# Miniprotein binders against q89ai5, part 9

Target 1, 221 residues: q89ai5
Amino acid sequence: MLKTILAFDTSMSVCSISLLHKNRKYNIQKECRNNHTLYLLPMIHEILKKNHVSLNEINIIATSKGPGSFSGVRIALAVAQGISLGLNLPHVISLSTILIMAEQVWNNHKISKVLAIITVNKTSVYWIQYSRNFHGLWIKKSKAIILNLSKALEKILSLKKQWALVGNGWDKFPKNILKKIFITNITFPNSKYIISLISANSIYQKKEVLHKIIPIYLNER
Below, E stands for the ipSAE of ESMFold2; O stands for the ipSAE of OpenDDE; V2 stands for 0.75 times the mean of E and O plus 0.25 times the DockQ between their complexes.

## First folded at step 6 (miniprotein)

Design k6 (at its last look DockQ between E and O 0.90; V2 from the best seeds 0.82)
Fold by OpenDDE base, look of step 6:
Structure k6 (fold): chain B 221 residues (1-221), chain A 84 residues (1-84)
Amino acid sequence: as target 1 above (221 residues)
Amino acid sequence: SDELQRLADRVEELKEKIEQLLQRIAKGTDPEIQDEIRQLAELIRDLLQELERLGDPELTTLASEVEILKALIEALQWALRAQS
């Protein structure tokens, strides 16, 4: 039986909704900024209605677990919890926002080395590196760390190989950074790549009980 | 402030009620669940209205928490109706 997958992300400034139904993929996105709560449910309704899919046809719910904004990550998880429980689907797939963006880099540019730099605050960025292996698995190549801008710049300059940059932190660095890193302009996770990851490898199909999902927040209260 | 604490306590109470409801639903649906969801939605609405009325920037975080709970309840309600 063909799986119907609803995937969505609100971890950053964009609400991204994707639907896999009868082997067809659909995606809608909207800039939400800080108003994810206003758009997420209506957009889910829209994508289902437009494609004549009933909510009860959904077999899999998938979202990100961050890193992202405190509210952005939580709203997606809350909605996933509500829908999954109501549909008697207590397990949700949750993926790192970095994996989702890395998968987009692979699809768009065929680059296997991804550096994520995401703004935490005015003076600090989140830093993590992933590399895609020959089996298509994204492997963490560095521990996630928060760096000040100066240290982040030093680390960029010390990179020996070309990396593709994802995240919104690139604009905080001098323009000469472009000589050391490939700027992808991928600043948010597109939910269609959640579906891509789930479909590509069983490791990304790990179902989690929602209350056991540990979200990763970039902004602490 | 005393007001912030009062509202924080109400939000915590709301969270507890929602958690209890979710646990009940996980064990099985009963006819009373829809009524309880409606009641929770009303509580959420009232709380959001109060937060909006106060217009205090210090309450922004609390308001965000309540908005998340609103989305949870709305999503749950929608899904339950889809199964009926």
Scores: ipSAE 0.836, ipTM 0.927, lowest interface PAE 0.5, mean pLDDT 90
Fold by ESMFold2-Fast, scan of step 7:
Structure k6 (fold): chain B 221 residues (1-221), chain A 84 residues (1-84)
Amino acid sequence: as target 1 above (221 residues)
Amino acid sequence: SDELQRLADRVEELKEKIEQLLQRIAKGTDPEIQDEIRQLAELIRDLLQELERLGDPELTTLASEVEILKALIEALQWALRAQS
């Protein structure tokens, strides 16, 4: 059985917190826009209080490390660092936001091929492809890359197999171009799928010291 | 502006002080740490109030950095109190 896990994500427009305690899963989320710093700690306090779990019962902190906005990714990592250090938990689990969304696709649709397209700016998107194997591992099928819209369009037109699409970048392309792609409408990660990943395969339970976690940002500072 | 540079320097000094504190906590807690955390929380509050008072759009990035440091220190304070 797994220990008590506190998981959260603030990498995009939604703040989400999840708690695994005594084999029970809890989840809350809120549309935060640009106010993640205002909402994250109060929401963590809320999920713990509502479920009668004290902070010192937490054994594992898990969070996303991006790709996402500069401030959004950093707030989650900062809070994870503060809690883990204060509780004397030197290691944190950090997972890609893409893997979190990919696991949601698997849980909701049972599709094992996921393409993430995320808006970087008006003319560029972040592009990465994953495939889930029989053992619950997501294997990278393309390098993560930032593409201009013209190049992204070429890659979409070249796809040979159906892919499920996550991320908000889909709205930059005409629907007739997306015929080979299943549009999931999953545009942000939900922290409950961090718990799902950790439960699916032990490789996602790898913990790192916080100063060694490399965040991934969608835009230049 | 001179004001922007002065505030940027203060934020950088604050980051260095916080990094030193985090390194000390990682090696073990001592009675001085609680007072240092309180002093850093006060510096963060004062700096945020100054940035808000100025209301300069060019200071938005610095304000965001300080808000993240505030969240770190508040999370740390909460967790340390939960242990004791």
Scores: ipSAE 0.791, ipTM 0.911, lowest interface PAE 0.4, mean pLDDT 86
Fold by ESMFold2, look of step 6:
Structure k6 (fold): chain B 221 residues (1-221), chain A 84 residues (1-84)
Amino acid sequence: as target 1 above (221 residues)
Amino acid sequence: SDELQRLADRVEELKEKIEQLLQRIAKGTDPEIQDEIRQLAELIRDLLQELERLGDPELTTLASEVEILKALIEALQWALRAQS
């Protein structure tokens, strides 16, 4: 049976929905900036209607679990829970926002070393490093940690290998110190790379029971 | 602050009811589900209406919480109808 995958992300300022149906891939995205609840369900309706796919044809629901905004991460998980239970698909695929952006780096540049720096607040950033192995798995190469800007700068300057930067936090640093690091234009996740991750390695097809998904938040309100 | 706590308690009650409903659906759907979802949707609408009437910036996080629960319930309703 052909898999029909609905994937979406609202963890950051840009919302994206992706659909894999009969080996065709569809994607829409919109800047939703703090209005995640207003955009997510209508965008899902839009992509399904435009491509003549009924909701009941979906076999797999996949979404991000963060890191990201408090409400943005939770809305994606909540909608995934509602749809999956209503379709009698009580398990979902949930993936890190960082892995989604990292897979985009691999897709676009074939670079296997990714540093994520994401703004947490005015004075601090989220930091994590990943490396992709020959099996298509992203392996943590640092702890996930929140650093003030001064400590993050120290850590950047101590790097000895080439890293591709993702996330929106690098804009807080002088351009001249970052010239040795590949700065991507990937500042937010796109859900089409959720589908890419699922295709890259069967580990990313692991489904979790809905109430066991642990969100990762960048901010508290 | 007493009104904030009272509204927070109502939201927690709503979350508990929704959680119990989701657990029951996970074990199997039954004819009572549609009526229970309608009742939850009404509770959500009442809470959002009260939060909007008060218009208090301190309630913004709580209102966001209720909006998330609204989206969950609407998604669930849509998916259940699609199965029929």
Scores: ipSAE 0.763, ipTM 0.896, lowest interface PAE 0.4, mean pLDDT 86
ESMFold2 (binder alone), look of step 6: mean pLDDT 80; pTM 0.754

Design p1 (at its last look DockQ between E and O 0.54; V2 from the best seeds 0.00; counts 0 for: pTM E .734 < .8, other shape alone 2.834 > 2.5)
Fold by OpenDDE base, look of step 6:
Structure p1 (fold): chain B 221 residues (1-221), chain A 109 residues (1-109)
Amino acid sequence: as target 1 above (221 residues)
Amino acid sequence: SDELQRLADRVEELVEKIQQLLQRIAKGTDPEILDEIRQLLELIRDLLQELERLGDPELTELSSEVEILAALIEALAWALRAQGDPEVERLLEEIYRLLEEIERLQKRS
């Protein structure tokens, strides 16, 4: 049976909604800034209506679990919980925003080494590295850490191989240093790559009980 | 402040009630679920009124929590609507208005 997948992300400033139905993929996105709650459900309704898919046809709900904004990550998880329970779908798939962006790097550039640098505040960035193996799995190559700009710069300079850069933290560094890194301009997770990950490998199809999902926040409120 | 703590306690109570509702729904839908959702919406409305009255930027965290809870309930109600209950449409409109109000409040803070 062909799975109908609803995937969405609000972990950053963009509401991204994707639908897989009858092997066709659809995607819509909008810059929502801090107003994710006003856009997310209407956009889900729009993508379903436009493609003549009923809410009851959804087999899988998938979203990110961060890293992202405190509110953005929580809103996506809350909406996923509400929809899943209302549809009697007790499990949701939650993926790292970094994995979603890394999959986009692979799709667009066929680069298997991804460095994420995401702005946390004026002086600090989130740092994590992933590499794609021959089976298409993204493997963490470093622990997630928050670094000040000086330490982040030092770490960039110490990189032995070329990495593709994702996240919005790149503009905090001198242009000359960025020559060592391939800048992808991927600054947010696109939900269509949630579907790509789920479809590509069963490991990303892990269903989780929503109350057991541990969100990852970039900022503490 | 004592008042802030009181509001925080009320938000916590609301979280617990929502969790209980979600657990109940996970076991199966019953006709009383819609009434419980209505009750939760009234609690959210009351909390929003209190938050607006206080007008304290320190309430940003509480308002954000209420927003997330409202979004959860909206999504739940929206999903339940797929079962064809017209009463859910009215609830959805009310929830959406509340979300707009929360958003306005957060922008003022």
Scores: ipSAE 0.571, ipTM 0.808, lowest interface PAE 0.8, mean pLDDT 87
Fold by ESMFold2, look of step 6:
Structure p1 (fold): chain B 221 residues (1-221), chain A 109 residues (1-109)
Amino acid sequence: as target 1 above (221 residues)
Amino acid sequence: SDELQRLADRVEELVEKIQQLLQRIAKGTDPEILDEIRQLLELIRDLLQELERLGDPELTELSSEVEILAALIEALAWALRAQGDPEVERLLEEIYRLLEEIERLQKRS
């Protein structure tokens, strides 16, 4: 039967909502910066109203779980929890921000090797590598690590294969030294690729138990 | 900062109460749960007012946490209304009035 999927991401500076309904896909996005809490619910209302979909028609709720903005990731999970619980949907799908951007690379360029570099602070970046197999699964090819810029540059120069770059951390490096990197300009996730991931392989349809998401708020001052 | 720690403790207590409430809702809803939601929204409103009054940049993370809790409850109330239970509609009206008040507080900051 037909699935109705509400997917959203507020993990970075651009917030996006996507809706799959009766095999039609809809997407809206807006730059939210640090105002994620003010934009998410109104944007969900907007996409549902514009497309004449009632909230109770939704079968699947999916969102990003990070890495990303501390408040942005948490508001997406909180809203997903609230809607899912009120609709008596006991689980949500949560996916890595990195996988969402990687799937966009595959969709746009058919490149299966993705390097994510995301700014942590002025002197360090988050680093992780993924490779897509022919089943549509993204397989980790490195540990997720935080590196200072000099160590990250050493790793970039040691790459033996071409990697597509996602994330906003590439501005930290001279472009003339990045010969093995295809710069995609994909610096934030778009929730439409949450739907693409779910469709690509059933492993991305794993449900998250609601009560495990709730404790994320505790002791995070 | 003893005031910061006292406010942080109040936010943690609010988080715990909300977690307990959400676990009860997962097992089924009743009108008493909606009254608890209303009481929690009053606490959220009062806490946001105090955080705004103090205006301390050190409290930005606490304010963000309280706003996230408010958004969770707003999403829950919206979904409960979509279920169409007429017995709870009057309680949902008061909940929505509180949510509007909270929204005005957030827009002033």
Scores: ipSAE 0.718, ipTM 0.862, lowest interface PAE 0.6, mean pLDDT 82
ESMFold2 (binder alone), look of step 6: mean pLDDT 85; pTM 0.864

Design p2 (at its last look DockQ between E and O 0.45; V2 from the best seeds 0.00; counts 0 for: oily stretch 66-84 1.64, pTM E .409 < .8, other shape alone 8.145 > 2.5, unsure alone 67.354 < 70, SAP 71.979 > 70)
Fold by OpenDDE base, look of step 6:
Structure p2 (fold): chain B 221 residues (1-221), chain A 109 residues (1-109)
Amino acid sequence: as target 1 above (221 residues)
Amino acid sequence: SDELQRLADRVEELVEKIQQLLQRIAKGTDPEIADEIRQLAELIRDLLQELERLGDPELTEMSSEVEILLALIEALAWALAAQGDPELERLFEEIERLWEELLRLAKRS
C-alpha cells in the first residue's frame, strides 16, 4: 500500500506543508511570520482538499522538532499530536530543521557539507555543522552551540573546506568573509524535504511517541 | 499580579485536562470523548477571550500557549471527525467556528 505522508513545518517564519499521495508530491508554503496558528490547519486542509485526499488516508505525519521559534516548533508538534491521535497513528516522525535544510542543499547543489547559522537574537547565532556520508545520512560534525557574532565570525574564518550555508544568520557577517562559504539562500526548512528524507533512508522513518519528542528552541519567549 | 496568577493557574489546569484527554484517547475512543473535547474547546475559548480583553503584553505568552492548545484540540477534533462520526463532525465544525472567531478578534488587536 502506497504511503500517504503529511509533512509540515512552522519552525521558522514560513508555514510549509507537503503531501505525498500515490507517489505524487504536493507542496504549499506561506510566510506566516509569528502567526503560524492562523495558517497551519487551514493550509493542511487546503492541500488535502486540493488534491482530493481525505484526512483519514494519512499514514504518516511528519514535522520538525526544531531548532526554531518557541511558538513555531510547538504549534507544529501540537497539530501533529492532535491529528495523529485522532487518526489513531501512534507515532509521529520528527526531524531536525537543520536536516531538512541540509537535504535541500543536497538536492539543489549536491553539497555534502552544511553549516547552519540561524539568528537567535541581535548579537547571537545558532551554529551547527552537518556532513552527508556516502549512505546519504547527515552526521553532526559539531555540537550545536550559540555564539556571539564575533566568535561566529572567527569560526567562519577558520573553516577548512567549502561549506554550504543555511539559515538566516548570514546577513550578520561581512560579504567578503562569506566568499569562503557557499550561500544557498535556504533560510527555512521546506517540508518537501521531510518527505525526501523519510523516503531516502529508513533511519529517518523512526517514529517517535509524540510526548517523548524534545523540542529545540532558538529563542525563549 | 493576582490576576495573572489566576490566569496562569487556569492555563495549567487546562493543560492537565488536555493531557488527560489525550491519554484517554490513546487508550481508545469512547462516547464521552466528544463531550469532553467540546467542554475543553469552550474553556479555551473563554480563556482566550479573557486574555484578549486584558490586552496586557505580559499575557502574550499565556495567550500563545492557549492558542497552541486550541490548535491541538481543533486538530484532534478534525481527525476524529474524519473517522465518520457525525457527532464529532459537528463538534469539529463548532470548534472551527470558534477558532475563526478568535482569530478575527486577535487580528483586530
Scores: ipSAE 0.676, ipTM 0.870, lowest interface PAE 0.6, mean pLDDT 87
Fold by ESMFold2, look of step 6:
Structure p2 (fold): chain B 221 residues (1-221), chain A 109 residues (1-109)
Amino acid sequence: as target 1 above (221 residues)
Amino acid sequence: SDELQRLADRVEELVEKIQQLLQRIAKGTDPEIADEIRQLAELIRDLLQELERLGDPELTEMSSEVEILLALIEALAWALAAQGDPELERLFEEIERLWEELLRLAKRS
């Protein structure tokens, strides 16, 4: 009945752990850059110890599956799998980093249309659009694609509706972009919005077959 | 090579302790989950044996694959230690010690 949720994200340069226990939410975050392995398990231990929660009290484990850092995404999934197996839990929840950032936009600004632009390399970005429906479900409104900067700018200028931008890729564009867009400064996910997603719609609590979870990686082209 | 043999000995010892831990876990759990753990144990054994063949002290950083594998094993052992099984707790502590020694040896190159 009463859920204890451990959620974490190490997909980007800022690592975050969140805990929902007895209807209270706790969150810690640290800049871990490329040292995800050194930070993840100690941070989980820290949040549990500070709040007097034993690992065996957790009944839901949730993490991000990318896009993001190659090793960072994989370490989060591996730790989630290890804890789940050891606690005899039937499933792990894995969510896109894009959805986690989108839910933060909804929480902070009540904007239901999100455009994610994430740097792939010096000349290209990852692009995807989502829209939130009244049931709290984020629905894809574009394919996930990699675009050169010129094509990405063209798509931004052709937008017909207001979109909130997330991700770290917007720095590559002129600041005087269309008045129909809002730059949110949300450039990395925070795991507390994993808990928000799970609470917003039960579809996000769907069981994942542990060995079938597929990470989402940034392409290097 | 003296340092190569020392690294190989530590890797071999780590493999043995991890195998003992995983075999203990597989013995005491639900059949469906036990099958998943046995498949994981086979993958871990193969990966660690390949690392043992490389046992080169000039390697200053572990491959990301090995590091991810060891994080999974540490998380698994931590979760099972909450059961209060003295053998699991002992194996977990030995794995932590060996992992720290492996990290120190990797830095000595």
Scores: ipSAE 0.493, ipTM 0.779, lowest interface PAE 1.0, mean pLDDT 75
ESMFold2 (binder alone), look of step 6: mean pLDDT 67; pTM 0.606

Design p3 (at its last look DockQ between E and O 0.61; V2 from the best seeds 0.00; counts 0 for: pTM O .661 < .8, other shape alone 3.254 > 2.5)
Fold by OpenDDE base, look of step 6:
Structure p3 (fold): chain B 221 residues (1-221), chain A 111 residues (1-111)
Amino acid sequence: as target 1 above (221 residues)
Amino acid sequence: SDELQRLADRVEELVEKIQQLLQRIAKGTDPEIADEIRQLLELIRDLLQELERLGDPELTELSSEVEILAALIEALAWALRAQGNTDPEIEELMRRILELLEEAYRLQERS
């Protein structure tokens, strides 16, 4: 039986909703800024209605667990929890926003080394590195850390190999330094790549109990 | 302020009640899910109204928490309806809460 997957993300100002049904993929997205609550459920309803899929046909719910905004990550998880419980789906799939963006880099550019730099505040960025192995798995190559701009710059300069850059933190650095990094302009996770990850490898099909998901916030309120 | 603390306490209580409901649903032992959802929606409505009345930027965190909880309950109610559990009163309450959320958002944008 073909699985129907609903995937969505609100972690980085954009509401992104994707649907896999009968081997067809659908995606809608909207810039929501801080108003994710107003858009997420209506957009889920829209994508289902437009494609003549009922909510009860969903077999898998997938979302991001961050890193992302405090409210954005929580809203997605809350909606995933509500839908999953109502549909008697005891587990959801939660993926890192970085994995989702990294998968987009692979699909668009066929680059296996991804550096994420995401703005935390005016003076700090989130930093993490992933590398895609020959099996198509994204392996963490560094611990997630928050760096001030000076330290982040130092680390960029120390990179010996070419990395593809994801996230919105690149604009904080001089353009000449960015020549060492391939700028992808991927600044948010697109939910269609959640489906891509799930479809590509069983390791990304790991279902988790929602209350056990530990969200990762870039900013704590 | 004392008022802010009271609102925070009410939000915390709401969180606890929702958590309890979710646990009951997960166990499949809750025969009164619709009634509980209705009660929670009423609490959310009341909290949102109070937050709107205060119009204080300092309430942004509380407002955000209530919005998240509202989204959770709305999603749950929608999913339950899809499974054949329909309550017209819940549907009406959900509509009203959405309207309140939109209003609260408009107020926040103006502040």
Scores: ipSAE 0.550, ipTM 0.836, lowest interface PAE 0.7, mean pLDDT 84
Fold by ESMFold2, look of step 6:
Structure p3 (fold): chain B 221 residues (1-221), chain A 111 residues (1-111)
Amino acid sequence: as target 1 above (221 residues)
Amino acid sequence: SDELQRLADRVEELVEKIQQLLQRIAKGTDPEIADEIRQLLELIRDLLQELERLGDPELTELSSEVEILAALIEALAWALRAQGNTDPEIEELMRRILELLEEAYRLQERS
């Protein structure tokens, strides 16, 4: 059977919905800022209507799980939970925002070494490095850590290899110092790369138990 | 303060009802699911309407919680309709909730 995948991301200010149906991929995106609830369900309705796909044809629901907007991530998980339960799909796929952006780097530039720097607050950034192997798996090459800006700069200057940068935190640093960095314009995820990840390796099809995706509103069992 | 606590209590009641509903759906659908969905959407509509009327920045976190619960229940209702078990009252409630969210967005932009 052909897989029909509905994927969406509302983890940052640009919301995106993607649909894989009969081996064709569709994508829509819109600036939602912090109004994710206003846009998510209508956008899902839109992509399904435009492509003549009924909700009950969907086999797989996939979302981003963060890092990102607290409410935006929770809205996406809530919608995934609701649809999955109503369609009697037992689980949802949720993938890191970082991996989604990393896969975009691979798809756009064929670069396999990605550094993510994401603003946490005015004085600190989130840092993580990934490398893609030939099986399509993104392997951590650093600890996920939060660094103040001066420590992050020291770490950038000490890099021994070339890295493609994703995220919104690189604007904090002088560009003439970033010789070992390929600066991408990938500052937010796009849900079409959720589908790319799932297609690249079956390990990304690991499903999440629904009661743990939204623990505030479901019992732990 | 009294209004904040009263609204918080209503949200807790909503969460409890949603938890019970999700557990029953996990066991299988039954004829009363549609009525319970309608009841939950009525509670959500009423909470959103009151939160909009008050317009208090201290209620922003509570508003966000209600919006997340709305998204869950609306998505569930839509998916159950795709399986052939929803009703027109639910559609009307969902349309009204969307209108409340749109109005809240306009007010946020002006403030």
Scores: ipSAE 0.729, ipTM 0.867, lowest interface PAE 0.5, mean pLDDT 82
ESMFold2 (binder alone), look of step 6: mean pLDDT 74; pTM 0.696

## First folded at step 7 (miniprotein)

Design a1
Fold by ESMFold2-Fast, scan of step 7:
Structure a1 (fold): chain B 221 residues (1-221), chain A 84 residues (1-84)
Amino acid sequence: as target 1 above (221 residues)
Amino acid sequence: SDELQRLADRVEELKQKIEQLLQRIFKGTDPEIQDEIRQLAQLIRDLLQELQRLGSPDLTTLASEVEILKALIEALQWALRAQS
């Protein structure tokens, strides 16, 4: 039995929607800046209509839960809640924005060590490291933390092995300091890789009621 | 300001009403739910009109919150109609 999955993300500057239907994958994205509420529902209508899929054919709803902007993360969760409740689908899949970007690194480059650096403000970044095992599971190799640029620079210089960098925080550091890091230019998640994660390991297929989903916001320290 | 506090209070009340509605829908839908959704959609429209009328940068966070609630209610209405 093939499942129909609707996946979307609005946690950063790009709004992306993906549809898996009858083993076929569709994707649309738009740079929405701060207007995610204007674009998300129309884009979901568009992907369904263009591919001749009715909303009631959806079996699984999947979205990101951050880290991302406060409003961006919340819009995706709100729409997921509305659709899921209206379709009598009690549970949704929610995945880390970082893992979505990390899975893109794996799909494109087959690199299993990913460092995420995301700008929080002019002087601080969000930092987290993951490593992917051969079963497709991403394992935390550091705690998620907000660092000032001096501390982040120290951590970059202390890296013992080559890492692939995701997130927009790369531009906060001198180019020569990033010699131990592969800069991927992946700076926002694409919902296409939510479907890739779900296919890669059963742990990413776990569903929760929306009240139990804990969003992750970028914040200042 | 007093006006900002009044609008913030209205948004908080709206959020609470929506959360109560969502909890009821999770336990089971009934014909009364459709009328309550229409009433909440109207409250959302009223709040957005007032926020637009004022047009203050100080209201950006509240406007964003109400737009998120609007997207939730619109998504819910769409999905409920698809199930009929």
Scores: ipSAE 0.801, ipTM 0.910, lowest interface PAE 0.3, mean pLDDT 87

Design a10
Fold by ESMFold2-Fast, scan of step 7:
Order: C-alpha cells, then structure tokens, then sequence
Structure a10 (fold): chain B 221 residues (1-221), chain A 84 residues (1-84)
C-alpha cells in the first residue's frame, strides 16, 4: 500500500493526528479539553508541514466516529468533510473510538479481550466488550450500554476471564475489585492506531459518505 | 428568550446555507462558489464574535455549533486551494 493516509481523532480530551506517507508514520497529539476547534486544523497543518507533505497528496482521510463528546466527535467529522470535499475524495474511513483503543492494547500488549469503560457522568459509565480474532477483526462480545456504577460493579465481579481495561471509567472503582482486569492506562484514542486498524484487516478500510456515518455520543445532546 | 431564538434561527439558516453549498460543490465547483465560501466564512466569524461578546452561558451550545461550522469551512477553503 503506497497511499497517503491522514487520520485524526478529537472524540475525547486529546486531539491526535497521524500521517502515513511513503510507508513512514508520523504522529502528534495534544491535550485539548473542550478546545478541539482551536487545535485540530493547526495540528494538521503542523504534521503536513513538518513532514513536507502537501494536503493534495492525501489519498485517504480516516477519523473516529465516537463514542465521545458531542462536540468532539462532530469537530473531527466536520474537518474530515471539509478536507475530503475540497480534495474531491468521495469517501472517508470512520472507526469506533473503542476499536482504536482496543487496537492499541493489541499492539502494545497482545491482549485480544478488551473492556471499555468510559465516564458518561458522575453516576454512569459506557460499557462495551470486544474480542480480537486471528484475522484482526474485533468482535463485539457485549452490547454497548450505559450502566450506573452499581450495575457496572456487578458486571466486573462476574467476569470469568482476564480483560484489558481501556477508557477513563477505571477510576470509578476500587482497585481491589479490578483484580481480574488488566488496567492499561489507555484512557483516550490515539489516531496512529486508526492506521494500525486499517493495516490489520480490510474491513477497517471501508469508506462511507459523511452524511451516512452514524456518530456515537456519550451524551444524547 | 426572543434574542436567544433569533440567534438560534440565524445559526440554523447558516447551517442550511452551508449544506446547500456542500451539495453544490459535490456536483461540481464553479467560480461563484469561491466567493460564496468567503462570504459564509465571514458570516461565521461575525456570528461567533457576537456570541462570544454577549458571553451568556445560554449561548455556549450555539457558539460550539458555530465553531464546528467554522472548522468545516476553513478545512474546505484550505483543501480547495490545495487543489488549484
């Protein structure tokens, strides 16, 4: 694959941008809090300029579609839409924030069972489980659900095999209760693992027109 | 409030104008589109400045919507220039 990929994510508190160009990978990230609109475009300019890549050399745009904050998910999709339309690229790749973090677990630890717990508010978390098969596909092992903390605790205690935990929800639970869970400290997605997913299996190379992408929000705003 | 509703209506009108512009660009770029993009970019900046100047907590959601539209239009302008 000799294609140039621009990937980025703003679904959580961190903005991350990655560039694959002539088989070389580049990555930058910044803690943005709620200021994603201030940082995203300048960071894309920065990664392209620093690596001597012109915007018109981009063949594929890839981004996350959540779960994440309402504004964060939408800024990445808006920038992807603007760039793709202006470059006459008909489709973009959009991947789950959870899968991006899960692929980081696989790349760093070779653990194929990932539990994501992400804070929704003070009393509830987003919960989903995935398992990676031999072909690099992440298969959903539980429905994505919003759980109050007591129900989430109940589910943690019922886990029969070790899972790797991603997301910021880990800090809602006493550490002694997480004895069957490997705490990864991966609490936000890094766009370089979008590129890793695309390389891992062709299913992650599926492109969609932006108005048909179904964003996933932590809030129903 | 009536003022909040008026600002919300302006944001909705802006969103509709941008959607129509995006549809037209997808069908083919023409010279008038470049001027319309510049005009929309200015309207976005003016509206965002007004919302921020008012500084009301009730306007935070509208300001965020406008900032997302700003990012979209700025990304589009940059990409169109790169193609020329």
Amino acid sequence: as target 1 above (221 residues)
Amino acid sequence: SDELQRLADRVEELKQKIEQLLYRIAKGTDPEIQDEIRQLAQLIRDLLQELQRLGSPDLTTLASEVEILKALIEALQWALRAQS
Scores: ipSAE 0.782, ipTM 0.902, lowest interface PAE 0.4, mean pLDDT 86

